VH-VL binders against o27280. Designs and how they scored, part 184

Target 1, 266 residues: o27280
Amino acid sequence: MDSMNVPEVLEIKRIVEESESVKTFIFSWDFRREVRPGQFVMVWDFRDEKPMSVSLIDPVRSEIGISIRRVGEFTDRVHGLSEGDLLGIRGPYGRGFELMGRDILLVGGGIGMAPLAALADEATARGMRVDALVAARTADELLFLDRLEAAGVNISTCTDDGSCGFKGFAHERLLTLEENHDMAAVCGPEPMMFQVMRILDERDVPAQLSLERYMKCAVGICGQCCLDDTGFRVCAEGPVFWSQELSRVREFGRYRRDPAGRRVPW
Below, E stands for the ipSAE of ESMFold2; O stands for the ipSAE of OpenDDE; V2 stands for 0.75 times the mean of E and O plus 0.25 times the DockQ between their complexes.

## First folded at step 7 (VH-VL)

Design H14 (framework fv_marstacimab; at its last look DockQ between E and O 0.93; V2 from the best seeds 0.00; counts 0 for: pae E 2.7 > 2)
Fold by ESMFold2, look of step 7:
Parts: C-alpha cells; structure tokens; sequence
Structure H14 (fold): chain C 266 residues (1-266), chain A 119 residues (1-119), chain B 112 residues (1-112)
C-alpha cells in the first residue's frame, strides 16, 4: 500500500466548534498529496476507523479540516479530544466533485454541508457564482453559514421546524428557487438527495451527489461499498456520482445495507 | 506539446458501426471535458457529443442520440466515440476537442478522422 | 439551420477592417454563456481564435478582437491580410432542450 493507504498519525492543530454536535478538526497537510472537494479520509482513533469528508482545503496554510458530527461511540470519543491530541488519517480517497459552468447550486443537509463547504471555496476561487441551500432539522444545526457568507455565497436556508428560513424540507424549498444553474452538488441524508435529484433531473440540471455506504478498505477491494446492480464502489468510483450514473442504481434513496450486508430501509 | 490525435475513421455501409479514438498527450486528460465535433464535406461545424472529466455525465446532439456513445478511459488518456446505425448524413470529418468546463470553449482540436457512410 | 446565425460570407481588401456577426438568443449568448471564435484555414482543423467573448490565446495577433452585447457577438479583423482568408465560426452553449454546444453556420472570409 502507498503512504495514502497507511494511517499517518497527526496532531490536531485546531478544533472549530461548528455546532453543539459538529466539530471541525484541523490538521497540517502536505499538499503533494492532492485533496479535492468531495473526497474523504479514513479517521483512526486507535480503536476504530471511519470515513469522514474533508470540509476545509487550505494549501496556503497547509491545512485540511475534517468535520465530524457526534452520532455514536466513535464520534463521541473523537469529540472528547483536544488540540494537541493525535488521530490517524489515511487518504484522501474517492472521486471528488468536478465543476461545470459558472453557476452552481449546492444543496446540503446537516453534516452533508461539510464537503460542499470545501467545494464552495473552490468554486468561488474559480470565479463561479455559488448559491447554497442549507438544510437542517433546526436552526442550531445549520452549518457553515458564516463561512459561506464570507466567501460570497448566496445562501438560502430551510429547517424542518421553521426556526430559520423556509419551514419544510430541502426539496420543497428547492421548488421555490430560480432555475438558472449550470450544475448542482448535493450531499445529505439519502432520502433528501433522492427527492432533490428528481427535481433537478426534471429541470435538466446536471447534478453530482455524494453517497455514503459502509466502508472498510476505502480502496475498492473489499466490496462493502458496492451499489446494487451496477457494481459501482462508493469508495472508488464515488463517493461523488453524477445524476446520470445514479439513475441506473436501484437502491439509491430506497434502502441501504448494514455491516452484515443485509438490505435495510432508510 | 498539447496534442489530440483521432483515429478509427474509414468507409462503412449504412447501418454499420465504427469506433473512433482520440489519443491525448501533453496535459492532464482527466481534468478536462472532451467533445466530438464533425464537419460534413463542404459544410460547417456541428457539435456531436461531450463528456465530463470523470466520464460520468454525457451530452449528445439530437441527431446522434441513441446511436452514438461517447466514453473515455482516463488511465489511457483516450476519448472514444462508438457510432452505431450509421447513416449517409453521418459522413464527415470527426474532430475531438478539449473542452473548458467553465466557459464551454474548445481550445485544442485534433486533426480529424474521416468517416464515409456509403452504399 | 444553425442556432447561432452568421453571414455566409464577408470580404475585404488587404489592410481593411471586416466584422463578422454572430446572433443568438436568450438561451445562449443572451444568458451568461460566452462566445468563442474559431478560424479554419482551407484543409485544416479549426483553431481557437477568441475565447470568453474577447480574449486572445497566445499567438493570435491583436488585430483580431471580439465583443458581445445582448444576444449578439462580433469578431473584428483589422489590417486584413491574405492569410486571413478562411472560414470563421462562433460558438456558445445553449441551456435549452437539455443543453448543448452550438456553432454558427460559418462565415467565409475572402481577401480581395
């Protein structure tokens, strides 16, 4: 395995508290190992290893940031760490987002905004006009709003409970937005992404969507991240797929697989 | 030197098939969109097809949709056009072109390969 | 019928100025999509002449210039020379009908 495939033990340089449930962990990074928005890394806490999306790519300061939501045992342990503590990082892995045209729409749900925040930085730096629809259950769970605003992103928000912006689901808010985009990038809960993709397909807006599946090897050999009926490996051919690719995938938006490989609903 | 070189043209009968290749060199092929553009003898340029840098999104002109398939192999720096159910009106010089994702322009062109569909 | 409309031909004497128009619509030039120009010398492949409405690639003389206004674009050639005799095409992107790259019908420039 190359150096990309062996965890490198790195010091946590800074921790940014994005919300009560989300922290961004910042590490020094040698950018001879290129990192692109939409790629992921495997984060190793010396007990377990989980895939996490890169949310900050800063070659000027030689830093990457990895945003992690507290959802279980592994992420609870990582959230308990402090600046100066160590984590193992291997990667980056996967296909990142590619840009198209001059007008991009980002649609992010919850922690799904993490890779889209990195993409927004790249798109803005390349002179694209960026609109972002940032969705969450509540206002306190909306992520990266200040960062996006500072980058010149035009933000729309929606919350399930109406505490900020449009009250309702992301796809409902999307129906009320202008249809002027050259492409869209979508990341969040898969049921949300399915509904958003259907609207974008109807409007002839090319979309890239970032999928999550159970991962073990991250290099495409173990088969744990395969999509039914196509053989696409989320860790190798994805995690970012174009909407045309996903239109052939029966399982998208309908079900997932547990660690034992059994089909379960979302 | 940035270069594109088409191959695979030739004479084929109506209803036949032909596969074109475009070899790319001198640039990071996987970072660019690619297009096929054709020109019938004595006629103007007609865009045929385009493909995203990853190969995951494709476009086709209405005149070829359902008959032609664009693809790429980024490990071989090669663009392909599979042409099926060929018709006399497909007779043209076929160019591959490097396509800019931001402004949709075509800054590098190959020399072209001739496809003749006749009975 | 081309989506972008160009005159079939233009002519000029050496040293003169000629212009070639390219007329589109609100779904291409009239939107935010740039106009590019290509020169095709007899028997050769097209070559990028102007990109992004008005920018010249390296090696293109400053006597070639482009502009865009509303739904139309224009290529101007000053100081006309015999080697400028060629076909000229404008090109843009059209967002309608599932998106496509669109060319003008071409303009034959004759140097008298």
Amino acid sequence: as target 1 above (266 residues)
Amino acid sequence: EVQLLESGGGLVQPGGSLRLSCAASGFTFSSYWMSWVRQAPGKGLEWVSAISSSGGYTYYADSVKGRFTISRDNSKNTLYLQMNSLRAEDTAVYYCARTDYFDYGMDVWGQGTMVTVSS
Amino acid sequence: QSVLTQPPSVSGAPGQRVTISCTGSSSNIGAHYDVHWYQQLPGTAPKLLIYGNSNRPSGVPDRFSGSKSGTSASLAITGLQAEDEADYYCQSYDRSLRGSWVFGGGTKLTVL
Scores: ipSAE 0.529, ipTM 0.804, lowest interface PAE 2.7, mean pLDDT 89
Fold by OpenDDE, look of step 7:
Structure H14 (fold): chain C 266 residues (1-266), chain A 119 residues (1-119), chain B 112 residues (1-112)
Amino acid sequence: as target 1 above (266 residues)
Amino acid sequence: EVQLLESGGGLVQPGGSLRLSCAASGFTFSSYWMSWVRQAPGKGLEWVSAISSSGGYTYYADSVKGRFTISRDNSKNTLYLQMNSLRAEDTAVYYCARTDYFDYGMDVWGQGTMVTVSS
Amino acid sequence: QSVLTQPPSVSGAPGQRVTISCTGSSSNIGAHYDVHWYQQLPGTAPKLLIYGNSNRPSGVPDRFSGSKSGTSASLAITGLQAEDEADYYCQSYDRSLRGSWVFGGGTKLTVL
């Protein structure tokens, strides 16, 4: 078990250009180490380390994929890498998504679609019907559409500017959808998730939501990712939470803590 | 061998409390949903409560909402049912059952533990 | 009272075919939720007999079969044997009211 806390140096097997700002890095993976959709790994570029969601789980090819959005210095460096280059990967960590029922709804925003794409693959492989609401600011930021379609996912798109699909936010599009599902999985900007959860709760649809917080240790020790009042550690008890759990988390959808521990509003 | 073993049943007065336990063995407990199902003497089966694999989501029958609490400790491979404000109509054999997440069936049952609520 | 409706009792002679019906509604069986059947021998815990409408777990004889149509399901037992005397319950799921596992009222099968 100690081995999972030591970064394994892995060669980038392939790089998939998902969008202008998102790349998926594919690695060979020993599946004796189980990984679930919704779990994350710590990616180490030998200078810094960041948590990243697993976006691809392929036991047949013995591969995993990590989708990374270019948002800062670390990700800039990573995006500069090529196939054959090395990264340190440790994990997986956290609680992944649970499956339930036959019909599931995925609601994703931006890079939040990364873990949901992996979940979609698993769900469809298990014979579940998967509907996905894919949201982004613009059409160019919509992720994994071809992959989802190929998997048999029923896709609905939503863009802030109306460049593709429904013009508006994910929760607005959701309101136009009358059909309920056995379960929903949600990942994206927290304000989006908050609104989506409210709607799902009103409809009595069980929902799981993946939270993003500053994570340093990934093993529940440092406390940097602790949620107020509950003491939930996003890296240990999460990042996937049930709506019933999040109902106890007052900060959800309102604020997060920065690396210095300060409250930062969304 | 896959096995579920209930315990904690007994005689309790109306308004009293009782905590049932279900010990699981022979399978990865943390990977399965679990349910409590009860059967009153001479009557049929009644679903009582269910809990997700992680324990993060719970379901209750209307007849027990607000009085019963289902929980689990995956580190101990144990399912629990805290029963408060017990009523005579709660008298039953209580079974724990492994529950399938996909089709909602129950493929493994314990032997049951008898709960009697009587003055 | 039960969400799913079963006949209270059925009977048959050894070697005969008996059928137990399970009638639900559009919110459970009719909503494409699977029906499962359980056998409960006297003084014992229920045992899964049929899952997913028509599948038999290992150890269940092929003389037991299940079917589903519309809002109803049926359990058929061919070649009835004395050992089949038991209570049988159908079970499904109901999405309404925040989700509920639902059972039939049970059917007592007597082998004459």
Scores: ipSAE 0.806, ipTM 0.920, lowest interface PAE 0.7, mean pLDDT 95
ESMFold2 (binder alone), look of step 7: mean pLDDT 93; pTM 0.954

Design H15 (framework fv_marstacimab; at its last look DockQ between E and O 0.92; V2 from the best seeds 0.00; counts 0 for: pae E 2.6 > 2)
Fold by OpenDDE, look of step 7:
Structure H15 (fold): chain C 266 residues (1-266), chain A 119 residues (1-119), chain B 112 residues (1-112)
Amino acid sequence: as target 1 above (266 residues)
Amino acid sequence: EVQLLESGGGLVQPGGSLRLSCAASGFTFSSYYMSWVRQAPGKGLEWVSAISSSGGYTYYADSVKGRFTISRDNSKNTLYLQMNSLRAEDTAVYYCARTDYFDYGMDVWGQGTMVTVSS
Amino acid sequence: QSVLTQPPSVSGAPGQRVTISCTGSSSNIGADYDVHWYQQLPGTAPKLLIYGNSNRPSGVPDRFSGSKSGTSASLAITGLQAEDEADYYCQSYDRSLRGSWVFGGGTKLTVL
């Protein structure tokens, strides 16, 4: 347990350019340390540390992948790295996705597809039927399509500008899909997740959703990722929550806490 | 040895409450869905409730929805069923069962605990 | 009343073959959910007899077999023995009932 909290300095084995703004960094991994889709790791570039979802779990190659979107100073630095460069990785942390049933729906928006891609691999490997609704702003921001297709996932796309698939948002596309599933896994912008969850609840489809909050310690101590009223810590009780759990979370889909602890609307 | 052991059954008046427990051993409890199934005297099996591995999602039969609450403590390898507003028709042997997440089968059953609701 | 329909009773002589049917609907068996069978001996808890339509757990004799087709399933017992006298239940899953585990009404098997 103690070793789990110490960053391990790992060499970037490979870098996959997923899109203009997203790269997947691949590392050798000792699978004696279990990792589940939906869990995250803390990535340390020796200056700062940020939580990142695991997007690839490959026990055959003894590798994991971390997909990172370029959004700020930290990610700018990381995106400037090359194969062979070093990063500190500690974890994994948090509660990952649970599997249920034989028919699974994945709904992902933007970088939210990262943990879902890992889940898709596991689900298909177990013989589950997987449908994926992949959403992005534009066609060139749709992530992991080739990977998902290769895994046997049935893909539906939607884009804000209509450049690929359904023109509109994920929840709008979902409304056009009549088929229900045994379970759904959702990850993306929180407003998207909120709308998707409502639809799934109405359809009585069990759903798991991965939340994003400001996380500092990743071990449930600092409280920075604590959800109002419930006391849920996203890093400990999450980041994956069941819809029934989130129904108790008043702030979900409405606001989040910024690094200063202020309420910031979505 | 894989084993489930129910407890907490007994006699209760209509409108009363009872909490059942199911102690699991011999397997990784936190990796499995769990269910409660009941059987009224001389009647068939009726599914009552189920709960996900982490406990984050719960299922209820319409006959018990709003009255019963399923929960689990994975640190104690224990499944619970809080039964409120009990009715005569709730009288049954209550079984806990390990439930497969994939095919929805129940491969391990306890011996059951009897719940009698009577005035 | 049960979501899955079974005959209330079946009987057979030792050594004979008996079949127990389980009829569901498009929302459970017909939705390609697996059917499981349970044996309940008098005064005992149910025991998994067949899982995944046709698979036998360890310790279950091969004279027990399960099949599934369309919206129905069937349990067949060959070489009927006195010890087979019990209640048998089929079970499946129904997502239309807000995700419910559904049982048949049970079949009492009498060995003559």
Scores: ipSAE 0.755, ipTM 0.906, lowest interface PAE 0.8, mean pLDDT 95
Fold by ESMFold2, look of step 7:
Structure H15 (fold): chain C 266 residues (1-266), chain A 119 residues (1-119), chain B 112 residues (1-112)
Amino acid sequence: as target 1 above (266 residues)
Amino acid sequence: EVQLLESGGGLVQPGGSLRLSCAASGFTFSSYYMSWVRQAPGKGLEWVSAISSSGGYTYYADSVKGRFTISRDNSKNTLYLQMNSLRAEDTAVYYCARTDYFDYGMDVWGQGTMVTVSS
Amino acid sequence: QSVLTQPPSVSGAPGQRVTISCTGSSSNIGADYDVHWYQQLPGTAPKLLIYGNSNRPSGVPDRFSGSKSGTSASLAITGLQAEDEADYYCQSYDRSLRGSWVFGGGTKLTVL
């Protein structure tokens, strides 16, 4: 009886330290429950439950990986766990990335690179040429570079402080990149994604962007993940949306919502 | 058996509207891009429009941009083409075609539905 | 006007070999986009004949073959038969046209 809505308690099989602030937690996974890059799971630490993107999908080893940045009480508690400790997992949920053409551009900011790393593995396995723009505040926060290089991804980096690659924001670096991609996939801070989407729209490059909103049910019933002007539920119609879909969403890039549904600035 | 079946064609006066439908069966409709291609009497094939597998991204030929709207309902396995402000040069057989996301080829075609725009 | 250029007609006797050219540009065939070929028998819908430059779908005999070089592609038909009399279209994708599927103008094959 494997239900998407019933958390399964899983043992942490392996922990990979991706950076000082990011760990990947690896679990055994029964792939009768299919997982697509861009989908998310709800991670339960027996006190609270938060959505996390899948970063590793490995049917050969029967493993799934979830990359978590330490940013608050929930993630602090999870980062304190060890191999052999237990977490609850329910899902996967949401619409993942879809592919188009042969040339894909990935634009990832910080932990947003996690679902894009999973997508890069799928895209290269399908014979696509993959360019990745990997962005972070500092060089030590650039994620998955060795994994991407080993997969044959052509990597461009940018850092806010200039410690690696282009000094500046991802959208500024994007302006200098070649315009020969069939599609793009974008994940990171929403203000970055908004600026990147504007550039890609001007270039007529179809883009898919992964949004984060507050989630409670994860199956589209409660309405807590809804977007202002469309009624899109991030957990059901997203978290991945095409740029054409997001062009109709007023709140995108302007504000986010707290758990009570109130508007707050980015 | 993989099948596409167009419907909704007919006679319309210039400036009028029609909505075409394409019923899909025998495959996972939501996994494929879809296209509309038309052929005027005695003429060649002209691509009209395409739509991504989710329906979230659409493409249009310049000749129809702003007048035609492609859409899909994956729960009903149906592709649509809403044609507004029809002109005489839109007179054609309209085919729906299953489109490959990777190589942009069209491996399954319907038999077409005739649209005639005439006074 | 068609983005891909095909001769308007070709002809051949039964048993002979004919070729149909498809000429594009650096923004379509020359940008490594695949060329696909469709056969349209009189009064029928188009049918995929060759995909991915040179691959035959199930049910297409091996006397049909495709190739691509530079900005051009070619469809070859050997052992020409009366039932091969049809219109033939090449198709590709063109990024410079804001992302569009493009067809050749079509070639009428006559079997003499």
Scores: ipSAE 0.521, ipTM 0.799, lowest interface PAE 2.6, mean pLDDT 89
ESMFold2 (binder alone), look of step 7: mean pLDDT 94; pTM 0.957

Design H16 (framework fv_marstacimab; at its last look DockQ between E and O 0.82; V2 from the best seeds 0.00; counts 0 for: pae E 2.6 > 2)
Fold by OpenDDE, look of step 7:
Structure H16 (fold): chain C 266 residues (1-266), chain A 119 residues (1-119), chain B 112 residues (1-112)
Amino acid sequence: as target 1 above (266 residues)
Amino acid sequence: EVQLLESGGGLVQPGGSLRLSCAASGFTFSSYYMSWVRQAPGKGLEWVSYISSSGGYTYYADSVKGRFTISRDNSKNTLYLQMNSLRAEDTAVYYCARVEDWSYGMDVWGQGTMVTVSS
Amino acid sequence: QSVLTQPPSVSGAPGQRVTISCTGSSSNIGADYDVHWYQQLPGTAPKLLIYGNSNRPSGVPDRFSGSKSGTSASLAITGLQAEDEADYYCQSYDRSLRGSWVFGGGTKLTVL
């Protein structure tokens, strides 16, 4: 068994309150184990295990960050933890983002901004020009704005209720933005991603999208995260997919499978 | 040693097909974009196609769109170029090249393999 | 016709300085895309000579330098040596072609 498949018990070094519902947990990380934006880790609280995207990659401080939204029992427990407490982390897993070009557009919704924030750091470090469309239901749910700004990212915000930035959805705001990006990275609610992808395809902008599916093993063996028709495993062939790949995935934007394998509409 | 080695070139008739291979060694193949560049006899370099690290994204020069297919097998450290509907103007030495990134250019080249399209 | 324009040939005597121009447009070099240069010795594969407008890979002598301004780039070779006789190609990216990679037509450098 590969050692990377065994959870490493790590101490929470710091906790950053991103919003009312989102916390970033920071851990010391041995960068002999490479990690890329878009990859995920399995977080183990010694009772249950859940996949979480890496939202911070800091080789200078030898740290990684995992941003977790409070949405259920597992995340409730994790959100109850303090600095100095322990979590099990195994990974990283999955395919991360593949940067290309000079100008990149990031489109993120809610917690979907987590992997994109990490990508933004990498892109800016490489000297890329980064535009970020940050979407949320309300202003209070917009994530990583200060961090992105500090990194030199050009930020555009949109909120469903108009409490900050453009009033409307990400795809609506996107229609008003310039068409001068070499590639795009997208992460958020799948209906949002679906609409954004359509627009980007029409504009011939190559896009990478990070999908969310129920993942159990994270190593491509259990099949719980398989996409219909293609057989793509989100944990192995993803979670980041190119739009060219997703064009073959009929379920994208329409439904997902629950832990029982049932189709669940978005 | 970082190395790329092309193979599969040869003589083919117009309308024919040929598949080129590029074997990579000495580096983490799956971490790099790869490209094909060709050079007609006595002519300059022409970009043909590139493929993302994962193989999930491909792009082609207009001159080969619809006829050529770039692919890769990261488990075999091999890049491919399937060439269909070959034309006389496709005659060239075909090089595979590693793309460090868009800011660093193509930093590793193979020796090239000659493709001759002639009746 | 190449998207990037290079002189077909340049020549110089040993020890001299020669420059090779690479002229693009607002959609490539003028759009502030990086320019890379490749050297191709006779009968050999190209090798990366300059990347990112002005950076030299390991092993490339400092007599080779690159610059970019406006819609053009330039490769300069000082202290010209016989071994520098080769074809030189500039390369960039073109936004109007949706990120297509583009080469110059190449310049044959003859050392007299």
Scores: ipSAE 0.906, ipTM 0.951, lowest interface PAE 0.5, mean pLDDT 95
Fold by ESMFold2, look of step 7:
Structure H16 (fold): chain C 266 residues (1-266), chain A 119 residues (1-119), chain B 112 residues (1-112)
Amino acid sequence: as target 1 above (266 residues)
Amino acid sequence: EVQLLESGGGLVQPGGSLRLSCAASGFTFSSYYMSWVRQAPGKGLEWVSYISSSGGYTYYADSVKGRFTISRDNSKNTLYLQMNSLRAEDTAVYYCARVEDWSYGMDVWGQGTMVTVSS
Amino acid sequence: QSVLTQPPSVSGAPGQRVTISCTGSSSNIGADYDVHWYQQLPGTAPKLLIYGNSNRPSGVPDRFSGSKSGTSASLAITGLQAEDEADYYCQSYDRSLRGSWVFGGGTKLTVL
């Protein structure tokens, strides 16, 4: 019997410190199993297992990179690992971003830039014109700026405290950007994504947004990652959704649910 | 062999409805955008609608917006066009086409299915 | 009229070179969107002939070539053969029509 959920134990080939709180862990990867920007993997540290976004997809070097922000016990343990240490990886899972047109806008908040950095690499390799709005609380939390610049991406920044670029929220900066994009890809805090989506809808710009919900199986069987109005499972039908799909989802941007199903405010 | 095969065309009265299907084979259907293009007798090509690889994004020519609905079932490798409130000017051969999602080129076409709208 | 303008017909003798123009505007070809070309033989479905302005799909002879400049594109056919007699369409994207793929009106090529 063959099970697609069995973790493959992989050696950490390299670690890149992206910021004080974010590291990218790079592994050798056999690209006979395709990986697309916006898909995620389940990372197993032999005690616990959490979903993490793929941030680097390099078929030429046969490498995949996974960016992890230190936010709790699991990620603290993973951040304590060194090159040569082992992690279990299963996946990839979920629906990735779909490219269209010539001009793409990326809007990323915090660690949400991780899957967008992978998308930027694919888009620029295809000759698309890429604008990126990179948002964070502070300048030191802006991710992937050098990588995006090296790829030829046109970068705009915003920070809550004004320490770099526009002082304010991503959707406020977006109002000052030119309206000549064929599509957008958005990933970050859900309230940010909701506000960005509304602006893009008014501009008739097709947008794809990457959501997070509680996950257990990652293959669509358990139902724990469902959106309340649609039966969409973030791990199977998402995590990337088109804005047209999200227009029917009342929960998006308004509240979230804890593991017990209770509504909690954003 | 990469293949697209349309079906469901026929004669219908104005105001009527018709559902077209396009069966795909020989490629990973779920990896491609799909499109419908029509050609009225003796006329040129007119784009009708496209749908993203996942089915999550659809877009329509103004001439059919609100009357036609494109959809797909990736588990059955099938593209659909639901045509409502049909008019005489909808009379055409309808082609199913495979689309590159970043370049908008249509590299595989079906043979077409004829839709005739007349009383 | 079509958003992309093509001559209604062109002709040439076997072995000659012909060109087919496709004239757009600042909202399509002039905004640097790709131009694709399709060949439609009598009684058949269209076939992709040139994509991305100048690229040939596998199986298309190198005597077919495409180019783009400013707001216009051109399809060139050298070494004209009888089987080249067909209708030819250019296609692009128009950003003022948002999401609309636009075809030229078509050009009938007659081989004399």
Scores: ipSAE 0.521, ipTM 0.801, lowest interface PAE 2.6, mean pLDDT 88
ESMFold2 (binder alone), look of step 7: mean pLDDT 92; pTM 0.943

